# VH-VL binders against Large ribosomal subunit protein uL10m (mRpL10): the designs that were tried, part 55

Target 1, 224 residues: Large ribosomal subunit protein uL10m (mRpL10), of Drosophila melanogaster (Fruit fly) (q9vpl3)
Amino acid sequence: RGKINIQRPKAPHYERARVVAVTQPKYPELPKAKSCFKTRAERTQQQQENPYNEIIAREVRNWLDHSRLVAFFHLSSITADDIFRVRVQLHKQNLHLKSYGSKIIEQAVKNTRYEAIVPLFHSNHCIVFSPDPEKTAALLRIVRRVPQMVLLGGIVEETMLSRNQLVAYAQMPGLHAVQAQLVQTLSQAPGHLIQQLQAHQNSFVQVLDVHAKNQMNEETPKST

## First folded at step 3 (VH-VL)

Design n6 (framework fv_fezakinumab)
Fold by ESMFold2-Fast, scan of step 3:
Structure n6 (fold): chain C 224 residues (1-224), chain A 118 residues (1-118), chain B 111 residues (1-111)
Amino acid sequence: as target 1 above (224 residues)
Amino acid sequence: QVQLVQSGAEVKKPGASVKVSCKASGYTFTDYWMHWVRQAPGQGLEWVGWINPYSGDTFYAQKFRGRVTMTRDTSISTAYMELSRLRSDDTAVYYCARSGYYDSLDYWGRGTLVTVSS
Amino acid sequence: QAVLTQPPSVSGAPGQRVTISCTGSSSNIGAGYDVHWYQQLPGTAPKLLIYDNSNRPSGVPDRFSGSKSGTSASLAITGLQAEDEADYYCQSYDSSLEGWVFGGGTQLTVL
């Protein structure tokens, strides 16, 4: 086996959920959060200080630290059955679909090089993690069958890539070492190679941009 | 070398059930989905369903729902397809086939002929 | 009926080129799902010939090639040989049926 696939990010142990439930502050007569009248800013601050959020934020950091491939998606309306099918297909390829609240993601990446991803999560979202960056092509093939999932960008070998750069990475043949060097090159200003690939993928890129823009616009209007 | 070895031919009467086996070797059984595809004599290929050997999760083509059940035994790297309430038009060669990294069926068993006749 | 449409037969002489079409709809090939091709020699199980539209598994000669455009795909065979006489099937995924779908098959005759 030439590629490292020894350490796999682990899903949170079942006991962690119990620990969270037990360690949450309990009040005999007065539920903490719902008993107080607070301004919007105070409610947001209260959320940031929630012990539950910090525990889950550590889980997110653990996934980021142990994954060589992280892909970010906008998630449109999808049924529980459909997302379960997608999760099964992804798990088959050692791809792990996770969903976290935007505030938890913000806490997880705050003061890290990944803080730039926060704006991607202002609407419905999900993240796919894998220890194997060679699975990027498999990931994109699976997601092609799921129009409700729209690729926003990702992280490969600790390097942040835009949607277009991640698509270009997936299309490149080569050994792991060559692909790692390509990732570093793609993270800079686009060169001749990536420009060629983006030109060929222009229609696909435009479709994704339009879809992402439409999804962002949908977030703004409130149901009246 | 990847091999899928299927059980021998079966002859059944209408209304009976048949259970076909597919033993995998040469790869990690739980890393690849197993599909079942049938082919009636002189006809084309027809997809029946899939099983994920890792999870045990299954999905069946609409035509076969309520009559087909797919299972696996990871201890012997074997997948099973059971088809109940057999009709004469179920007479076909039943193939197991592996699907992995690609959606393509990259390795096929040699097929099991199931004949349904009175 | 088969979900993907193929001509029932095609023929060519040794050394010639033949093309086998596979026509789908907006719920399968038109939705962007990849097309795979299988070769079935008489009395044998199908064998993967082309995967992901245009890729060849090891051992498949380069005279076999695949392409996909819009709602259709095609398999091209150049330099026809007698050993190419077989049934050819296309396969994709259909989002409305939520399953794998095959073409009706094309019998290739080398004259």
Scores: ipSAE 0.008, ipTM 0.441, lowest interface PAE 12.4, mean pLDDT 76

Design n60 (framework fv_fezakinumab)
Fold by ESMFold2-Fast, scan of step 3:
Structure n60 (fold): chain C 224 residues (1-224), chain A 119 residues (1-119), chain B 111 residues (1-111)
Amino acid sequence: as target 1 above (224 residues)
Amino acid sequence: QVQLVQSGAEVKKPGASVKVSCKASGYTFTDYWMHWVRQAPGQGLEWVGWINPYSGDTFYAQKFRGRVTMTRDTSISTAYMELSRLRSDDTAVYYCARYGSDFYYMDVWGRGTLVTVSS
Amino acid sequence: QAVLTQPPSVSGAPGQRVTISCTGSSSNIGAGYDVHWYQQLPGTAPKLLIYDNSNRPSGVPDRFSGSKSGTSASLAITGLQAEDEADYYCQSYDSSLEGWVFGGGTQLTVL
């Protein structure tokens, strides 16, 4: 009974490893290879089934499911200080600016009603979420002063809207019933809306390609 | 295994600045947002702000605006928090913690960096 | 002081059930923001124990459970064990402060 471990029959302090194991977030455990190695196919599949991406994908799904306003933007090069100021202004209006990788977006919306948005995220992007669709006008007033953010479209009351439809919605008076009716009236099949949004993105790509070619052509004569 | 390794304890005089580092390993650094939280002796946890390592975007609690700066270096998977114009009431353990949103939980925490501001 | 109110201490004997309350206001828990719980052993960093009101991370025993109602949340620990001695913190978001907020912490003692 005089043993050291008996003098401390209770473990008042956990070992860090034990506490970490107990308090770890719910990740699907990736099965550890019992063998010394895995095949290339198994390694590729394990890499694609990243549990950490699943955690962030769940976050994206929660934002989509609990937001009555979701707006999608193309994001050009912008400084951390500039985007921070935009984020502060948006937050004051209960508008939440988020940025996620395209693979995470795809994982989040796979097999959901939002799957149609995936093509919007082939380039640099950001998303604004809000539980309050009446904030669409405030959102557009803030972002019009930020040329680096280009509105692509959004979702209002679970209805996908193009850029022009969102602008129309924002210009309605603050009568909730009238605004809800407008959303229903402006609604389009998801495929049609995505085609319109992709067309705008393709136009930007074409403009950038022409600009790049012009710069290359200008450099050639100067070298000689 | 996911780990956040923080820099060692610092002792500073009032008016000085301190820069704490948090090196991430075991996951893709740019896939998760990083929060900073402090804990003064005998007191509860206090949120300082967050940084998105992918974009470099930051957001700070109102109490710390103008005194705190958060940055990251993606080449070494390290986040930094610099607090300037230190006061004695800034004495605290400063933690970095990982998650992807202002509104959600912090799933993995660094061991903390004790910053002591002596009078 | 802390924005969310927790009792400073709670105690129980091995095998008993204890509950730790976390009381907020209309700008945080009452506004519908989720509540998360952290366990902090003396001298260590906090560890996530419960997230989004009632979900357990991998490795957290089912003896720990969370709930939320109105402006309050609670953490329940059943089958209390010596290794449960720690400080417990609740956390939510506050729209008026525009930031994350914590409870003052509850020290659990196993008698």
Scores: ipSAE 0.005, ipTM 0.410, lowest interface PAE 15.3, mean pLDDT 75

Design n61 (framework fv_fezakinumab)
Fold by ESMFold2-Fast, scan of step 3:
Structure n61 (fold): chain C 224 residues (1-224), chain A 119 residues (1-119), chain B 111 residues (1-111)
Amino acid sequence: as target 1 above (224 residues)
Amino acid sequence: QVQLVQSGAEVKKPGASVKVSCKASGYTFTDYWMHWVRQAPGQGLEWVGWINPYSGDTFYAQKFRGRVTMTRDTSISTAYMELSRLRSDDTAVYYCARQYYPSEAFDIWGRGTLVTVSS
Amino acid sequence: QAVLTQPPSVSGAPGQRVTISCTGSSSNIGAGYDVHWYQQLPGTAPKLLIYDNSNRPSGVPDRFSGSKSGTSASLAITGLQAEDEADYYCQSYDSSLEGWVFGGGTQLTVL
């Protein structure tokens, strides 16, 4: 797809990842939800027409290509101040929290090895990028204190990992343990991984429904 | 309640093998690495190895390679450590411990299994 | 011999402050690996007291604190109480051994 190809899709390892993504089963699209809160600057940038969406989509592809660690999160309602504080903590660890609309994510990953992640972005979401996969443990320690952010899965060294696999990866100290786990992960069926990612997303939708209903109930007496 | 329940004390002769079990409850067994740590009477803690309950992958401390085998059964949330060719200096309390998510610390420990190796 | 070096014993009076040191090398603490601390009461399993250098699990009093600098770490206990009398172990990861390592343990006596 597309006219401009900033990626390097002809590398052997990229071709293998692409084949895996293409052969994975496609699931029905989930109802679209509001993405992670954006800063004022990010909202201003997205006020432009369709040509601007392609520019941002290219930026997303650039982040995916230059990051050895990509983590996907479901995001519950959070204040601008709270998300800014989390972003600052992550930035100190060379972890970059980004929020993009589902349409832009879909456009960015369409016809790429990452196309299988599209269903994850039909709900409220955000993504953390880093050039350093050793920061996975630091990432999970920070987000453990942010109950509004729930880990869905990620990509490490171009290998797609479920939530449980990414948690296991974070627990690996040193290169030998990391390589052993990645070899084991690569031997597993791709369809199983996608199913696990969607199962977690469905669980979070249920949690959000209960939470939103409780919040609405708290406000009902005042609104009446 | 998160807990690790270990099998009972064992008395073995030198040259025998011992297999200790560790049953996890109160959490998803496959989400956390399981470690084995031993402590000889009156001595300090010594790390033996780890198993990833999800994959079955293992890694052992060099001192125990060739003598220790770690396995798990996900259907009953149980991890096992088998130590072969026992010597008198293998007499110790053997602990299983869960690695803290997402830290590398061990947050939940079994009560320990005393293995006595004597003639 | 333990890979991490701790003093074999330390003592203090109730209400006082004591510090337990943990000295490593370039392959463990000096390589940037986090230090964790465990409390072991007689006849019991170790209990996680401090993780990732300075963090406390729920239920651990704020009298316990940890720090790390260079190749060493320390556990500080303020306002000593009789129930703090126990063995304390530090732990880290060693890249040369490709495994977890413990200190030799420090017996704390509250006089």
Scores: ipSAE 0.006, ipTM 0.482, lowest interface PAE 10.5, mean pLDDT 77

Design n62 (framework fv_fezakinumab)
Fold by ESMFold2-Fast, scan of step 3:
Structure n62 (fold): chain C 224 residues (1-224), chain A 119 residues (1-119), chain B 111 residues (1-111)
Amino acid sequence: as target 1 above (224 residues)
Amino acid sequence: QVQLVQSGAEVKKPGASVKVSCKASGYTFTDYWMHWVRQAPGQGLEWVGWINPYSGDTFYAQKFRGRVTMTRDTSISTAYMELSRLRSDDTAVYYCARGLDYTYYFDYWGRGTLVTVSS
Amino acid sequence: QAVLTQPPSVSGAPGQRVTISCTGSSSNIGAGYDVHWYQQLPGTAPKLLIYDNSNRPSGVPDRFSGSKSGTSASLAITGLQAEDEADYYCQSYDSSLEGWVFGGGTQLTVL
């Protein structure tokens, strides 16, 4: 989300990136006389920076910062017509399906609390964004009918959740206190999301059960 | 130099639609998002929404959702804002302003288009 | 109604210093979002005066400065001149509204 980080959305950073792009060599190739003697540093300095990547990276950062629900999917081969139909269904629920290249995602989340998601994008992928976390259930109902999209995990209210944790969150409508406590309890440090997503142990059911029992005891204390 | 040139003043009846244009020059049109901000006579500034000219993606303030549509034409570096089902309280000067989503400010503004809604 | 609170007017004599406040909440300035300031001369479009709390664009005199602390920001104008008579607006971003928000505006009168 980046709401607390005052320095994250900075115009000076954007202007510096633009200056670098503008000052890079405009010619498609270097003078032949010097090409063979370039150091690694000189080659790196002369490497073209793609301005489209930074523009789209800004878009990704905006979606992450403005979305209370972000879901990550592996995307298998799917026709343009089929994915369009899915986008239409999602859009009606204020769910926005986006697809970005791995390098663009890396640029967008580098040095942010979201950088733990980078390993999720080593293969074909897509992301669904929404400002409304209550739409998690609607998202999962729609995706259930699209076998080409496989849920990997997501972010709800700035908390990184595994596939199983998102499924459980979606199944608790009307239990806002339990849902809020669960999201807070399952908050993960950057870099640990992949480990949790790969784990076979599902402590989520146990955490939910403990919370439910604690609320039951609080609401209906036993009389002696 | 950067310039944002807006279309001329419009007079509309309640229930009509208005489409305001903003032609950009002096920079790469797709490098910046275009925001729309309005100002009713004698009142303050109110943000309406933005469009990403590169992708065509838009985002609107909640107050205007369902009534506003933002589009662009990259071949002529022009952004458009269409506001439908006009009411008298939509009477305002509508500005386009250049900004970036993650920088949260507007560095260049058009001169404004006065939209008057009256019978 | 404006989301950020500014005094409706402020006045000073030529050569004096005035300060215009901009008060927000935990969902905008208090959440760490930067504050920007715009000057609107009568009959003109707003012009960027201060960005990212305290930075001046090229062409803005150093008499104008900005600061931010907690949930509030302020614009300071020193060495007041008649040409400074204008409306001044602060602007930030609000996470609850998911949009850009403005102050109500402050009319500066040079006596």
Scores: ipSAE 0.000, ipTM 0.405, lowest interface PAE 20.3, mean pLDDT 75

Design n7 (framework fv_anetumab)
Fold by ESMFold2-Fast, scan of step 3:
Structure n7 (fold): chain C 224 residues (1-224), chain A 119 residues (1-119), chain B 111 residues (1-111)
Amino acid sequence: as target 1 above (224 residues)
Amino acid sequence: QVELVQSGAEVKKPGESLKISCKGSGYSFTSYWIGWVRQAPGKGLEWMGIIDPSDSYTRYSPSFQGQVTISADKSISTAYLQWSSLKASDTAMYYCARHIYSDWGFDYWGQGTLVTVSS
Amino acid sequence: DIALTQPASVSGSPGQSITISCTGTSSDVGGYNYVSWYQQHPGKAPKLMIYDVSKRPSGVSNRFSGSKSGNTASLTISGLQAEDEADYYCSSYTSSSTWVVFGGGTKLTVL
């Protein structure tokens, strides 16, 4: 038996604490140079292993273990209202949009068969999880309306697929036996697949960089 | 099996209103976006906008924003393109077309509706 | 907004191969794999010939092929036939002013 449950996956637990009181530093002698040095020392200490990272990594592992569909996206700048509307549409289809830092993803997939996905997350990204692989078509239909989210690839039934392979899978809903065969056929080169997924991410990042620079230079006419 | 059938040719005067239609058949109408494409006499294709019939989400080309209204009635599998006040410059062939699933191209096209606006 | 750049005309003889280019920017052709090609005969609606840069719909001859290099997509027609004489349009997704942008069109003449 696999770990994938047809029932909705249990939501991962996470520790929440509230900041009750904040005290402003009040030192009679606080030279800026000395303050900067102390701040750097504190930053160095803060960059040591954060115990909270392991809790979040366990959440990511839980989602991976209980999801039959995992889709990876490059995410460009998007408003809070727009992302909220996307989350609502996805939630109606039992699709769960999550964003995690690359270090947390690395910790989550360390010593697993999915360790190879870490390079996909060198830029802004998000992940969609679902216990139902039949929802791939619904996922792509919803994300089609969100140009800020660019599909990189994913995992279906524990098999890694490129963007084109996921799109092909989505276009054959209701043909379960054919979909299973397609996943097996398309999944035969994991190393090459990771490079394909990363290429799509790099291509889109390049497009966004050019667009941003063109927007910033709008006051200066283009040279001919 | 998949077919988009558009309403017949129209001859109108400037200032008149007009609503043309595009009826889809042979597929799940709400599963595909419908786009509208304009072609002025002897000119190329120009994208006007799209509608998602499942929730009536629309997006317009900036040059057509405020000039036309795109709508759909999913109960009769029909999309519409409407003008509140026609201009002579609106004279053109208008196509509706179904967006390819998970792509921005068009796989099936209506036969076109010729709109002629003259005084 | 500005259309994708295509040559106004191209010509060939029966049996020859011809190529039509479609040049855009990194925000359309260069940035995405959503390039389509359409064939339009006089007085008729456009017909999809190629989508996703290089894929053919059912019913389209394998003489038609598509490719992309950088900011330029290309449609190649091999074994040119009289019925290929038509106007050809490219299109692409764009991340800026509109979601879809068309090329200016290319008139193919079979001599």
Scores: ipSAE 0.033, ipTM 0.521, lowest interface PAE 5.6, mean pLDDT 78

Design n8 (framework fv_anetumab)
Fold by ESMFold2-Fast, scan of step 3:
Structure n8 (fold): chain C 224 residues (1-224), chain A 119 residues (1-119), chain B 111 residues (1-111)
Amino acid sequence: as target 1 above (224 residues)
Amino acid sequence: QVELVQSGAEVKKPGESLKISCKGSGYSFTSYWIGWVRQAPGKGLEWMGIIDPSDSYTRYSPSFQGQVTISADKSISTAYLQWSSLKASDTAMYYCARTFYEGSLFDYWGQGTLVTVSS
Amino acid sequence: DIALTQPASVSGSPGQSITISCTGTSSDVGGYNYVSWYQQHPGKAPKLMIYDVSKRPSGVSNRFSGSKSGNTASLTISGLQAEDEADYYCSSYTSSSTWVVFGGGTKLTVL
């Protein structure tokens, strides 16, 4: 609640966000220093927050503050062309697909009511923002056709909802009062909801790890 | 200091083309959407449309779809509103305004461009 | 296009409070908490006074406050001053056919 509250920069496009670490000088591996001194490479790896990360963390906070619908997804491998088509479809419905590094998300939500969502962003992820919670149904219709995007949960009207609760919300008649009542009912036991969101992400990551190992072990082409 | 600076007043005849501009300064231009709002003489505000300068995505009010074109050039932090063929009914003050994205708010406004279309 | 209903005019005396209403439908004012209010002095661009129903931008006097009940949003100006004389417009997000809809405007006269 500072006196300057209307500074709301929109998040930069992904290409721009990736500029934060564009070039690395060609350098031979540093020999390890004696035990009481760290090498320059080790010191650089422990570097504190950089200014660019703080700028985009502020943009993430602005997205969270101005969105009545925030949906969290696990994102599997998807081509640039396919994700672009998804973005275009979402954009037509006032739905904005963004991706941010886990460190940036952590900086954005640190010391806020949303800090508990940080574990959701350990794996490859993306977030969809919208000012309109009635677009939840449109969001789910679009992403159901994108198997690479797996819904983890979301925030509707400042309330944390699990995957199943968000799906239930999407199926409501569309009257604001009815939907608000549902959100209130579904939002009971906030600690349990956060735990469910974290558990679902962890379970999904474990399933992906098992699948990846099985695929590596088998790698057998299909026969007729 | 955030500023939106619009091009100067225009006097045109029906059937002529016109392109007016809105230049943003003091902020990251691609981090905000630019909306266009029309105000006919002595009348209220009408939302015309909006553009995301980062990808040039546009959305128009049904009343203005096909009547005007909104565009932006992010390399010079400028948004545009253009007509292929002006009508007398296009006489109005035209404002550009920035928003974080649609449905949030218009926090900074340009000074306005008066367009007069008469024979 | 005028979709939101505002009174054409409202008047008050210095030091008094006045309220301007903005009535829409469940697809705009009633459905979302994205109502903004703008002040426009003659010959000037509009200025944002209230956003998200009740939030005030930096630099806007605390004499201005906003609220909403059902399909009607309200702007209240307390301790009325001569410089408050202006046109006031409400706006709302809408899911119907446009993303933004404005009210018809209210002319505030300070006696």
Scores: ipSAE 0.008, ipTM 0.528, lowest interface PAE 8.4, mean pLDDT 77

